# VH-VL binders against Putative carboxymethylenebutenolidase, part 1

No score or structure here was measured in a lab: all are predicted.

Target 1, 246 residues: Putative carboxymethylenebutenolidase, of Synechocystis sp. (p73163)
Amino acid sequence: MTVDIKTTLVTIPNQNLQIAGYLAEPVAVGQYPVVIVIQEIFGVNSHIRDVTERVAKEGYVAIAPAIYQRQAPGFEEGYTPEGIEAGRKLKDQTSSAEILSDLEATIAYAQTLPNVKPEEVGLIGFCFGGWIVYLGASLPTVKATASFYGAGIPHWAPGTAEPPITYTDKIQGTLYAFFGLEDTSIPMADTEQIEQALTKYQVNHKIFRYPGADHGFFCDQRASYNAEAAADAWQKVKQLFQTELK
Below, numbering starts at 1 at the first letter of every chain, in headers, positions and changes, except where a header shows other numbers; antibody chains are not in Kabat numbers.
ipSAE, averaged over its two directions, is called F for ESMFold2-Fast, E for ESMFold2 and O for OpenDDE. V2 adds 0.75 times the mean of E and O to 0.25 times the DockQ between the complexes of E and O.
[cut] marks letters that were taken out.
Atom coordinates printed by the task and the answers are left out, and those that the model quotes come from them; centres of patches stay.

## First folded at step 1 (VH-VL)

Design c1 (framework fv_ciduvectamig_arm2)
Fold by ESMFold2-Fast, scan of step 1:
Structure c1 (fold): chain C 246 residues (1-246), chain A 124 residues (1-124), chain B 110 residues (1-110)
Amino acid sequence: as target 1 above (246 residues)
Amino acid sequence: QVQLQQSGPRLVRPSQTLSLTCAISGDSVSSNSAAWSWIRQSPSRGLEWLGRTYYRSKWYNDYAVSVKSRITVNPDTSRNQFTLQLNSVTPEDTALYYCARDYYDFWSGYFDYWGQGTLVTVSS
Amino acid sequence: QSALTQPASVSGSPGQSITISCTGTSSDVGGYNYVSWYQQHPDKAPKVLLYEVSKRPSGVSSRFSGSKSGNTASLTISGLQAEDQADYHCSSYTSSSTLVFGGGTKLTVL
């Protein structure tokens, strides 16, 4: 069921900014939906590149843009205390408007590719990326969004910007959110607020809460990896994209 | 630097309404990374969290079950303050009342700033 | 009556280590890593020592450490000093978007 893929480093233009991107695509001739893969606080590291490839193997063009291109070109870190501190500092230097602009630029770039179906756009993101793709789900071209352990969706944004939950009424596609019940950065109350907002605005959604799973449960390079939760979540992601992206 | 300034001591009769105000400086009551709580302390019950108000696209309130039917916590954005209203007080509501900032960054929440406290006595 | 159970008192001598426990349920302490610890000196508001079980805010001594096992969180004070004599309170967020405190522990430094 998986296909052969090719990977390439690309440059995504956004006005005067040249955003580095990691592109993974099926080798077979055809047109495919596109999925944008959004990093954790650690940059487009080996885990995010692996996820991008896994998405492509399921029959999608997948691209991961460097969200920290403005602040720190080429930034990537592992899961050490030093990596966490560095990633948090860069996250705090971001702007919601700039992130959304970069996401729009990435989608526009992907839509120029000859093997992409330009109307079939999905998002998947982890940690900080889960926060970003919730915000990005409000974009009119986005049909499917998988948000993994997005901390601060109800209450955090850089500077004086409104948090992503404020934009729930603009979501036109389907959103799946995945949370671990051991995740200290996301209390159950936050997941309930998200569910309530999605319900209030009649967004097609599912919320998955995994007992025993912590922040980062999907990443097999982290001590918090939970194989059972990760496997189940991946099946839900495949169902989401198969249903919503044609 | 954040400071929370509370109103002075209160003597309230049983069945009346208790009203307290907490004035905020150094932060906004509508800050997306904060919630604003009332906590009381008595010898018989120790520290007891009563409720909070916070802004996340709209205003929200959370209240402790023990006081939920009698309590309102309201923000005032024009004066940068928030208030506690506690109806139908009894002698068991006698306590030192604190306001506090419940601070949430991306990874954490905790009470990082407290007011000076207001002594409330409920007695005839 | 407090939702979280702490010992009423604990004592130690300078240089010793002491531990204060905080026991709840799977809907608070056991369910999430949202335990905080506060130190309170007489006639003062509480001051945060630890949050998220084991994390210290800037300015808090490394002598204060925290851990959790099942439904019980613990505060350990190493190298006990006279100025550590105070009341210590634990708190936890709950599954219902509320917050609960323990009964408090008086630490006496003898």
Scores: ipSAE 0.006, ipTM 0.428, lowest interface PAE 13.6, mean pLDDT 88

Design c10 (framework fv_ciduvectamig_arm2)
Fold by ESMFold2-Fast, scan of step 1:
Structure c10 (fold): chain C 246 residues (1-246), chain A 128 residues (1-128), chain B 110 residues (1-110)
Amino acid sequence: as target 1 above (246 residues)
Amino acid sequence: QVQLQQSGPRLVRPSQTLSLTCAISGDSVSSNSAAWSWIRQSPSRGLEWLGRTYYRSKWYNDYAVSVKSRITVNPDTSRNQFTLQLNSVTPEDTALYYCARGEFGTDYYRSLNWFDPWGQGTLVTVSS
Amino acid sequence: QSALTQPASVSGSPGQSITISCTGTSSDVGGYNYVSWYQQHPDKAPKVLLYEVSNRPSGVSSRFSGSKSGNTASLTISGLQAEDQADYHCSSYTSSSTLVFGGGTKLTVL
């Protein structure tokens, strides 16, 4: 099932910005689809590096760019109250346009790698990253998106930008969204609004709602970890990428 | 500072193709912090946005519905300029034509929808 | 006809405050916070005054302010000065991913 991988720290150019990236890739010679792994509010921390490696073990080139490169180079935090406070401050300093620009730069960088199939691009993101990959699904190069517990998709953006739901009509690929029913930061009404927007614009999608699962249910380093929901969601992610990324 | 310099006045006959050039200094036409637009102004129609080109990881073009079938906005990275080509012109295309730079802002698709700077303008007259 | 409705003209005296309205629909002004305002002096290209409803570019006086309520955006000029005499144009992003302009408002400072 799983393949041997190697990991490298890379630098992703975007104009004058040098974005730190965590790259995980199969050791075996070949060409693979690429999956961009997008952080929670905590930076490219231990959990996101683990997810990046798990994606690579399934037969993908996986890259996690440092979304906070502009604000705080090298930022990473664990799941402590101090980490939450620091991560929320940095999240509020981001820009939707800069994030999309950095996602495009990450995709362009990946397309230069000799072991990447340049047309086979997927996204996966968690928490703030779930919000980001919903927005990023609007990029025409993206074929498959897995959005985990993205809070504020219908109503929040940093600064004066429009929320990600307003870009639903630009999504050309397939989007799977994963929500916990105990997650108070994402009311049922928000998940219904997302489903209605995806249906209205005829986006190929699935919405998964897990009873008993809270925000962060996929992360085994969080108190909210839900092993059953996480295992089921991971099977759905593998199905999505296997179907859409060839 | 970014400056935009347009080609001089044009007299074009009905049914011909209008071609205008906007030369950029102080920035690159392939800068991912900008979009490059054409806007025209006439007494009868006021200001009309016509279209734009911009670079992210690839080139994008957006066009106003009213001209979409006749218009092309093209970047030229070797000369650091962009052009407007408008086919099958009629006297109703008579206007002052501006090129303009859209600024990097808070929204990837919509943040480049205000203009600073503008070119000096090119008077285009469509008559026989 | 212009897509966005502005008064054809407004007038004021030095030191006065004036407001120019820009009315559209829920598919442009009412649907998005992407309204911009431009000042145009005779025989000159337009110059941006405000973007995204209320943001001022570097170098634009704080006398210029913007707001939006429902389908109407407003430009307010406080402490009116002689050099403010110009045409003022509003613009908005639309649900068709295009841009539209208002008909323009001629401001006379007397």
Scores: ipSAE 0.011, ipTM 0.522, lowest interface PAE 8.9, mean pLDDT 89

Design c11 (framework fv_ciduvectamig_arm2)
Fold by ESMFold2-Fast, scan of step 1:
Parts: sequence; structure tokens; C-alpha cells
Structure c11 (fold): chain C 246 residues (1-246), chain A 124 residues (1-124), chain B 110 residues (1-110)
Amino acid sequence: as target 1 above (246 residues)
Amino acid sequence: QVQLQQSGPRLVRPSQTLSLTCAISGDSVSSNSAAWSWIRQSPSRGLEWLGRTYYRSKWYNDYAVSVKSRITVNPDTSRNQFTLQLNSVTPEDTALYYCARYDETGWLSHFDYWGQGTLVTVSS
Amino acid sequence: QSALTQPASVSGSPGQSITISCTGTSSDVGGYNYVSWYQQHPDKAPKVLLYEVSKRPSGVSSRFSGSKSGNTASLTISGLQAEDQADYHCSSYTSSSTYVFGGGTKLTVL
């Protein structure tokens, strides 16, 4: 059951930085949980705006902050080789501390909205965003996290920072991770290390591995789109948010 | 240095349970970076992976479809060993049986240590 | 029947190169970079030669190399030596959290 929504471009303050955000929210008067939608390497592009709207249609306030605000205000690319190279360069210029700071600022901004239940915060992220929301799941206010094909969670971070897996013991909410088994950028050993860490630290979690699905299987603008895996994963995301966000 | 030492009966009758033990030294059966497998070898089927046990906050098992209804791979932390039980054996279960370690750290992802092998004959 | 397809035999002369193929499906060889190759001499347990498609354990000669394209992994042995005469087995992780092996390839060095 979907609801009517409206969309707005907003500005999220973080100290001296003004982060552009794409806000989608139900039009009906009420209070809703908030879900922060985190981009792939391609910026807040049409796919991420579509996901933000799809989340809002399920009865959430949804907001997608521009993670590359410092490096390239307004950055947006499609799924071309040129877009991939541009997005990777910007990803490599990020900082884990700045990303966490921006995520915290986005949550704080959302909590000021009159239609938001300030204690009911979820995250969903894709590709680089899947990496980001795993890290962000460690924030104490986050109750539910859906991490899609997050590459490098066990071993990669920009600069000299620790990879997100080292923060697993800080996760207080529920985390669902979604992987395509044909995804060569995320070896099976990486997904098993993630599952092991979540199990070791008693994090409430589920790991979904989709045979025949590649990196980006959820995005209908990518050649790797897998409609069956995407549909199943979306049902799992709805179950996660319905269970954990009240 | 890891060593795997196999023991168990080498002759079993059809319909009986085949039981083998693999004793581990140099590692723990409950190591969270290893899995412990049984693999058999026959002239007609080559190498066949049968199943594994491993510890990740609780014990997990995975089994090959061909033996799933008949097989149990069971750890024993007190003796640092794991066992194979294969029920309702037939002459087609005659094979050389190996235990093996799989390193799951993601950097050494292969069967890196093997037991000496046990030839099990299923015959009346 | 083995799950992965290898040629039953290959042969070569000292100094030559040979390649052994290992063909599976998108649910094993094609889906993961967890292909291993094992060398087995008569009356011995298998010994790992390559893991993760192309990586060599310490002590394995650089004459052994591995690659993968689609659903097929390949082991190449260059500069063949008499002691390379052995059985060679490929293995892969699967989408069912299991492992499968090829039928094995007998290498004869003539």
C-alpha cells in the first residue's frame, strides 16, 4: 500500500557545510519514521531519487544527502564508464569521519522536521552507500539498516581509517545485508567475514545472497539489474522497516 | 603447523553407518577462521566434497546434496576433533576418505591441510 | 559424475607448456573467485597449487599459473618437468555454500 508523496530539495546544515538533500515525504498529516538513503558512487542521481521516493511511498520520511558535497557540489552521473571513473575519483577523496559527521547531521536535520518521529531512524544504501550505511549502523540512534552490495566493508576505507567491519560491535539496531553472488567486487569470503562479525557481536541481522545477481542488481538503470532479486530484496527491506521502525 | 590424523573402521557392511574421526593439532576445531570438511575419492566419481562443520558463535553444517539425507559432520571441542557419520551405506560409498581444513580468512581460501586418508570398503 | 568438467588426460614433453581447463556454471566457477587447483601424486593426499583462481601458496613454482574466463578456469604449467606428472583437480565454492570438484586430469610428461 503506497501513499501520496511530495518531494523537496533541502539544505542540511553541518557546521560550515550546507549539504544538499533530496527529501521525499507523505503528504498526509502525521508523524513517520525517517529513512536516510545513501548514494552509490554516482551522487544523488535519478536512481537514488527514485529509491528515496519509493521509501516515502511506503510511509516514511526519506532523505538522500549529497555525500560528495565537499568535493563536487551537485555531482550526478549515470551508469556509464565515464560516470564510473568520475564517481570513483570522488569516492577516493572522501573521509570516514566526514561521512559519519554528514550522516549524523542528516539525522539531526530530519529529527527537526515536524512530521518525523525522532527516535525511529533507518538507513538504506547501495554500492558505496552500502559501505557507508554499514559504518552508519554503528550510530546509536540507528534502529534499522539495509546495506546493498557494499564493497570493501571488511578491508577498505579512504585514507588511513579503519574499515566499517571494525565498528560492528557498536551496532545496536538490526542490519540486513544484500549481496549478489555473481558480484566479483565482493568475494564470498567478504560476505562470510561480515556474517561472522555480526554473529560474533550478537548483532540482530540477516544476510541475503542472491544467485545469478551481480553488483547493482537492485538498480533498473544498470545492465546488471536482476528483477527477481530486486523484488525479493525490496520485500525484505519493507519487512525490516515495518518491524524495526514504529 | 596444522596436522590432521584420521581413525575409524575401514570395513563396513551395506546398510550400516560409516564412522570416521579426524583429530586436529595445531588449530582449534572451534577456530572462527576455519571450516572442517570430509572429502572422498573414488575412481568412478573422482573427488567429492561431502560436508563441513564450523563455528561462528554457534555450530553450522553444510552438506553435499548427494549425501545430505545420510550424513552428519559433528565437532567435538573437548577432544579437538570432528567426525563423519554416513548412514545406510552401499558399495558405492567405497572410497578413500579425507578430512581437510578450509581456511576462511579470505586470504588462504583453499583446502590447505589434509588428513592421511582412510580407505573404506563397503562389502559383505 | 563430477560437477566440474576437466579433460581426463593431457600430455606434454619436458620444456613445453600445457593448459588444463575446468568448466562449471554461473553458480560455482562463474560466480566466485574461489577456484583452487590441487596436485596429487600416486598414493598421496592432494596438495594445493593455486587458490582464488591465480594465487600461489608459498613454495609453489611460478611455472604454475591460473586464470578464469566466464564459467571456465584454467591451470597452465609452463616449462614442464618430469615431476609434474600427476593428477590435477580443480575445486570451486558454490551458491549453496558447498564445494565441488572436477573429475581430475592425469598429466603425462613424455
Scores: ipSAE 0.000, ipTM 0.394, lowest interface PAE 17.9, mean pLDDT 88

Design c12 (framework fv_ciduvectamig_arm2)
Fold by ESMFold2-Fast, scan of step 1:
Structure c12 (fold): chain C 246 residues (1-246), chain A 125 residues (1-125), chain B 110 residues (1-110)
Amino acid sequence: as target 1 above (246 residues)
Amino acid sequence: QVQLQQSGPRLVRPSQTLSLTCAISGDSVSSNSAAWSWIRQSPSRGLEWLGRTYYRSKWYNDYAVSVKSRITVNPDTSRNQFTLQLNSVTPEDTALYYCARDTGYGLRAEYFQHWGQGTLVTVSS
Amino acid sequence: QSALTQPASVSGSPGQSITISCTGTSSDVGSYNLVSWYQQHPDKAPKVLLYEVSKRPSGVSSRFSGSKSGNTASLTISGLQAEDQADYHCSSYAGSYTYVFGGGTKLTVL
């Protein structure tokens, strides 16, 4: 049963940078775990705001930071070819160190909120955000991570940085990864390499591979939306956060 | 421009605690792009990394296995500095001690970018 | 002992090239492209020469270059000059958020 929520635009400080954030939180008095919601290449658009609200309705404080704050304040795009081109260009201008710094600043900001349990931190991210939360799962505070269709985890990073898979030995929490079997941007071999790394370093994990699902299967604004895969994945996310975030 | 300035006692008796301070200018000890390390140098062992402290979502420490049971590296945000405490010292801990800024926590180019002037600490009875 | 193996000393004449090796294991140099090199003149703190195996910070001469093959990283100094006489140290990420150094190499310019 979902709870009533309120939403607020917030500003997350990180040194001289003021990161725009979308905050959704239960209205009932209490303390809740916090979940950081990480965008696709399209900014904190209507889909990411909707996901942030859906997380909050399950009984979490949920925050979506603007990952492109440094490059393009206020950037958001829909799922058009023009939006894809713009988002990809901004993704290529990012830095792994700056992204992780901004994620860490978002977690630190959330931990200052009076209704947040500061030790109960989860991440969920989609597309580029799936890549980001895999990297973020290496942070010692993070207890639970849901990574959706994160392309390039084994082999890609912006600039000269190492890809997220090289940080697998630092993951102390539980990681669930969600992939569509029809997603040509993430070969089966990539998902197997990820599973092998998680197994090698004894990370608590589950890998979900959905037949008939493509990249972006969770987003109901995309042509690739797969309602059955999305519904199953959401149940797994709720189970993950309910088990790991107390 | 980042500068590191070291201070602390240069003579420590065996079994006591070695304590050094590194004052930072040109950056914040809580900078999310930095980690703050202690490295020592003896003629027999060359350079030896001892440990570091850094702020991300919270304060973290990493320590070399050889000293892990005896070492603490602590930040002080109010004075913009960090300290080394090494317990139960022996004559083998006699060395030139450096503080250093490394470039970050396993996230990009990781190297020791700026170094303090060094402090020679003698452990003698 | 030092975790990474370097020759204790190397020597060369002005204008020559010299190479200093840094040998680790598959769990440090062999696994990570996070090798850095430092130059240390007498009574001075070390100064970074190279990072990520082969990358040069601003202000470092192009005479300094780096490479890695298997478990061995190498620093090459071309066009050797008198001021290159110094100690040279390698470092590598060693996993588990730790770093290791080599024993250092004394370079003598004859």
Scores: ipSAE 0.006, ipTM 0.415, lowest interface PAE 14.3, mean pLDDT 89

Design c2 (framework fv_ciduvectamig_arm2)
Fold by ESMFold2-Fast, scan of step 1:
Structure c2 (fold): chain C 246 residues (1-246), chain A 124 residues (1-124), chain B 110 residues (1-110)
Amino acid sequence: as target 1 above (246 residues)
Amino acid sequence: QVQLQQSGPRLVRPSQTLSLTCAISGDSVSSNSAAWSWIRQSPSRGLEWLGRTYYRSKWYNDYAVSVKSRITVNPDTSRNQFTLQLNSVTPEDTALYYCAREGYSYGFDAFDIWGQGTLVTVSS
Amino acid sequence: QSALTQPASVSGSPGQSITISCTGTSSDVGGYNYVSWYQQHPDKAPKVLLYEVSKRPSGVSSRFSGSKSGNTASLTISGLQAEDQADYHCSSYTSSSTYVFGGGTKLTVL
């Protein structure tokens, strides 16, 4: 069942930084859990805005912060070779500490909204955002995380920081990870290492591996879109948030 | 084509463990696009889903809340089968037990193949 | 009692249409498009008739159609035939990654 929503551009304060945010929220009076929607390497583009709206239509306040606010205010790109090159360069200029700080600021901002249940926080992220929400799942307020095709979780971080997998023991909520079996940027061994870490630290989790699905399978604007895998994954996301966010 | 063959009827005493086996042909119990479920049917409760096992990179299980403390669903890759263990049975566990494949939507949607059913009677 | 609510019985004559409802909550029928319908003849295992609310497996007649509105899913059988006389069960995926079933509906063709 979907609800009527409204969308607004907001400003999320983080010390001296003013982070642009795309807010989608139910119109009906009430209090709702909040879900933070984290971009791919392409900024808060039309796909991420669409996902934010889809989350809100399920009965959540949904916010997508501009992760590249420091490096490139207003950055958004489509799914072209030049967009990929630009997005990768910005990704490489990020900092794990700054990203965590921006996630914390976004959560704190959301908790000030009168229609938000402040203890009911979820994350969903795609590509680079899948990497980010794995890291963000370590924040103590996060109850539910959906990580889509997060490349490099076991072994990559910008600069000299430790990769997200080293934070697995801090995850208190439930984490669902979604991978395509045809995704050459995320080897099976990486997904197995993630699963082993989640099991070792007794994190509530599920790992979904989709045959025939490639990197970006959830995005209907990408050549790699896989409608069956995307539909199945969306039902799992709805299940996760309905179970964990009250 | 895929077929599921169940073990024969069981008479089980109250407080004991019920054990049933479902043999798979035409598919693999470790298929990454299927899940393997147990469902029972009784006149008083109708159809009840009990639990599943499925393989993705490792084995997972999900169980219905009503039986979660008493149930185990286990795969056996060497024999291409899966089993139901239900502990501490009572007469209320008397039912026709089916194994079934969840064959749509990567193993979490609908039961497309069913076994023939096994009548389980719990009495002294 | 079953988790999903179905009428205990429904009846019709050959050539007519009948509809069977299946009502749940936002944590099952209303929350997911994973509603399935099963036809069961006496002394037989259930057979999948519809999945994902309205999709038909290969070999299932187009006389069987499905829909959903809010927390209620519906099975419609058009052009009713004698062999449609059977029990019909609905099922839904749940927010706990489980399945629930309705109580079943006995269809009588007169």
Scores: ipSAE 0.000, ipTM 0.433, lowest interface PAE 15.1, mean pLDDT 89

Design c3 (framework fv_ciduvectamig_arm2)
Fold by ESMFold2-Fast, scan of step 1:
Structure c3 (fold): chain C 246 residues (1-246), chain A 126 residues (1-126), chain B 110 residues (1-110)
Amino acid sequence: as target 1 above (246 residues)
Amino acid sequence: QVQLQQSGPRLVRPSQTLSLTCAISGDSVSSNSAAWSWIRQSPSRGLEWLGRTYYRSKWYNDYAVSVKSRITVNPDTSRNQFTLQLNSVTPEDTALYYCARGTEYDILTGYSFDYWGQGTLVTVSS
Amino acid sequence: QSALTQPASVSGSPGQSITISCTGTSSDVGSYNLVSWYQQHPDKAPKVLLYEVSKRPSGVSSRFSGSKSGNTASLTISGLQAEDQADYHCSSYAGSYTYVFGGGTKLTVL
């Protein structure tokens, strides 16, 4: 059942940094689990704001922090070649330590909100955000993670950092990963390596592989949008959060 | 059809600046669907990508770490060309230099380098 | 030295199949499906054969195919012909808007 929501721009403190956040929350009085929504390379753009609102309509407090706050306050781009180039430059300048610090600050901020159940934390992220939330799933407070088309999870990290797969043994919650089989940035072998790591460390998980779906299949603003895969994946996300976040 | 024509001095003295020009026909240096690179080839190092320039609402440059401190790749919209300037050359900069076009999606998908100039052999010697 | 490792030479006879490897790191070949292959005949500029690991430009023979496993990409040439005798170069996106090349492989058709 969808609920009425309100949206607000908030400021998330992290030491000397003030991170812009897009907050969507149910209007009805109550306490709700919180879901942190992590951007693609394009900043907190209209798609990520839409996803944040969709999560809130399902009965969660949802927050999308600006991961690029240090390098480019207010950055957002659409799905154009120019947007891709700009977003990739900022991604390559963003360190794993900064990402984890900002994710922890966002969770801590959310836990101070009066309508949040502080122990019921979920993550959802797309593209670069899918990579980020796999890493973030290792945080002890995270109960549920939905990782969409996270490229490079087994082998890539900025600078000298370890890739997210290295932290699989620290995941205490449940992780659902969603991949398109046509996605050339994430070969089948990468998805199998992820599944093997999750199995080895006995993490509760499901891996969803969609025939005919490409990178970005969930975003209705991208040419790669796949309505059937997106609809199925959204049902799986709702099941994940309903089961794990009480 | 796209053609790239190279020109510039073939002999450069150590410590001086190496300068080459790549003239473009059949496309525009400010095309939003192209990027313009310099790549060199030597027997000891093989092929080496050096850098590129391209237009996407504004001009951008990207450079290989090994040459970043002494390289400039610069577009000239009025003459439809782009140039390589490599400062403080040493005999190790002796190589066959190519200009090349990257496609619209060269950094994400698609072709990396679909048209190449004829090559210019540059010797760095006193 | 070259960032990507290729064998210096490979040989085959007409009609045979040969494979050329291109080994990088987790920061290039292992991270991105942005591997391209180039054919270079003597005294000529390189010509693109494959892009995105396995995709062929229009006009390139289906005898040329590509694959990738972990940090290693491979070019396979089936039904080898005398005209295939050339140097073959691999390239990969290497992050931070940079590209790297392999050392090149000389193919001799015996």
Scores: ipSAE 0.000, ipTM 0.412, lowest interface PAE 13.4, mean pLDDT 88

Design c4 (framework fv_ciduvectamig_arm2)
Fold by ESMFold2-Fast, scan of step 1:
Parts: structure tokens; sequence; C-alpha cells
Structure c4 (fold): chain C 246 residues (1-246), chain A 125 residues (1-125), chain B 110 residues (1-110)
């Protein structure tokens, strides 16, 4: 059963940086786990705001921080070739240390909210955000992570950082990873390498590989939208958060 | 058993359009498993990636900043090929042009695992 | 002008090991694990030897290996053979969301 929600624009402090955040939360008085929703390369756009609201309707406080706050305040783009070029350039200007700092700041901010259970933290992210939440799963307070089509997890990082797969041994929570088998940005060998790392370090995990699904299959604003894969993945996300976030 | 076969004019005059075709066998130009790139090689600039086209539920193009205003990379699904069009050429566009299969993601190019035979294009008046 | 620095030439005798360096900055080689190496014989297209710093495609000899330390990627060829005489090119993804190549290294097998 979905619940009534309200949405608010918030400001998340991180030292001298003021990170814009999109907050969606249940209207009913109570305490809820918090889920941090992490953008694709396109900023906190309409799709990410819709996902944030969908998470909140399931009984969570949901917040989407602007990962590009340092580089391009207010950046958002749709799913066009021009949007892809702009988003790629901003992605490459990020730093793993700054992204982790911003995730920690977002979690700390959420923990100050009166309707948040401060120890019940989950992450969900898409595309670049799938990469980010894999890295973020290594944070001690994170109990549940849903990583959607995170490209480059085994071998890519901005700046001088190690790729997220090198942090697999620090993951204390449960991680679900979702991949489309038609997604050429994430070869089968990459998904196998991720599964091997999670198994090696005994991380509680599931890997979902969807036949016929491409990069961005969850986004109903993209030509690559796959309704069947998206519906199944959403059921898995609800099961993950219901089981791990009390 | 992927093969790339190039064709097109080898002499182009300054200010005209350079046009090359790359015919694909052993894979599909609309395959979700690949992108399709053009790369050139000259003594003065070395190897230089120019642009690519690829299908992921819809067609996408990525272009190098240095040529973005002049370049088009187009697929042709019916003939299983893709083309390079480079407008307003100058003598600095004289190079050996290659097409290649690109195993990269939506945010990075390469590696290039199969290459065409190359076409030497001279831009001269 | 190449963005990545390679030595113009290297030489070795059959059976020896040689190493070719590819030096960039923290915004390309140092910042990403998307370094590839290509072998090019005269009048032929380049052939991929290594990708993602150290991964070897099917059919490429185990004599070719790759590594990276800081801003420098390295290609090592062990048990040098006459057929290894060729030009070798590195490439790397950059923080500007583009791919750049090195200037190439001519390997002479003596």
Amino acid sequence: as target 1 above (246 residues)
Amino acid sequence: QVQLQQSGPRLVRPSQTLSLTCAISGDSVSSNSAAWSWIRQSPSRGLEWLGRTYYRSKWYNDYAVSVKSRITVNPDTSRNQFTLQLNSVTPEDTALYYCARDLGSSWYEGPFDYWGQGTLVTVSS
Amino acid sequence: QSALTQPASVSGSPGQSITISCTGTSSDVGGYNYVSWYQQHPDKAPKVLLYDVSKRPSGVSSRFSGSKSGNTASLTISGLQAEDQADYHCSSYTSSSTLVFGGGTKLTVL
C-alpha cells in the first residue's frame, strides 16, 4: 500500500558547500527509514524526482542530492545526445572523495530530520548513480543498496581514485545489482567480475540480469524503457528495503 | 569473424565534404553490443578519434570536440554500414581514415577490436 | 601533437624483455583505468593488444602485459620475437570525456 507524500526542496550543508536536495516524505506523523536516491549523468531531473517520490510512497523518507552541485548548480538534462554529452563532461569533473563526502553529508542531514530512523539507511542509484551507490555501500551506516546499470564499477573512477570494486570488502549491508543483458556499456564480464568480488568478500547480494533490457531500462522517459524488467526490478527493490530497513 | 570494408573518394578539395563508408559483416550496425567509430592517423597529429554512432533503443552519436561542428556519423541499417561526413575540409584533414568497432560504454570510447583497412584521403587543391 | 608521452623508439634483441611507457596526467592515465595498447605493422591497421590497463583479448600472446603506476602506464613484451617489430600506441580516456592517443613508439628487434 502506497502512502500520501509531500515534496520539498532542501539545502544539505557540507562544510562551505550548500547541496540542493529533493526531499519526498510521508505526510503521516511517524518515523521512517531513509533512502538516498542518486542521479544518472543527467542531474536531479524529472525521472530522478519521480523515483524519489515512488520510494517515499512506499513508506520511506527519500532524498536526492545534486551530485553536480560544485560543477553546475541546478544542472538537469533530458535523454538527448546533447544531454549525454553535457552529463558526461560533468561526471568526469567529479571526484570519488567529494562524492563520498557529499553522500556522508546527505546521510548526516537526513539523520537530523525528526521523522527519520537514523540507523536505517538505504541507497538507490541509476547509471552513474549505480556506480556511486556501489561505492557508497562501503559506508558503515548503509544497510541496503540497489545499484542499477552501474557502468565501470570494476575499472573506472574519476581523478586518481580506485574503482568501486576495490571497496567491496567494506560493504556491511546487502547489495542488489540490476543489469540489462543488451547493455553494451556493461559487458557480461564486468557483471561477472562484480559477482565474483561480492562472493569473495561474503557480501550479502543478488545480481539480476534482464534479457532484452538495455542501459536505462528502468526509466519510462527513455526509448530504452523495458516495462517488464522495470516492474520486476521495482518488486526486488521493495523486497530489499522492506527486509533490510526496519 | 567481424570484417569492416571501407570505400569512398581519396581526393577531396579544400572546403568540400569528405565522405567515407564502412560496410560491416559478422555483426550488425544496430547491435546493442557495439558502437561504430571513425579514427584518423596523420604524421603531425598521430591517431585521433573523430566520432561514433550506436544503437541503444534509439540512435546516438558522440563526436570529438575538435571536429564536432563539421562531422556527421550516420548508420544505414538496410545496408549494414555507417558513414563519415566531414564538412569544410582543409589540408590539415589529410590523413589515413579508419572505421572500427568500438566496445566502449555511453561515456567512454574504445577499445577498438576490429578495424577497416584504412583509406588515405588527401585534401589538396 | 599527442596528448600522452611515449618514447619515440625502443630496441631489443630476440628473447629479451622490453617496456614501453605511456605518461599522462591525473586527468587521463592517472585518473582512469581505461588505458589500451595497440600494435601497428607497416601499412596495416592497428590491432588491440591490451585494454583496461592489463586485460588481454583472446588470441593475444601472454608475452604482452600491462601495468600502471601513478600517471604512467607500461606495456611489457617478454621473450621478444622478430614479428614484434612494429609501432605501439597507447590510448586513454580523459576527464574531458574524450579519448586521446600517445605519439607512438617504434620497436626495433635487432
Scores: ipSAE 0.000, ipTM 0.420, lowest interface PAE 16.0, mean pLDDT 89

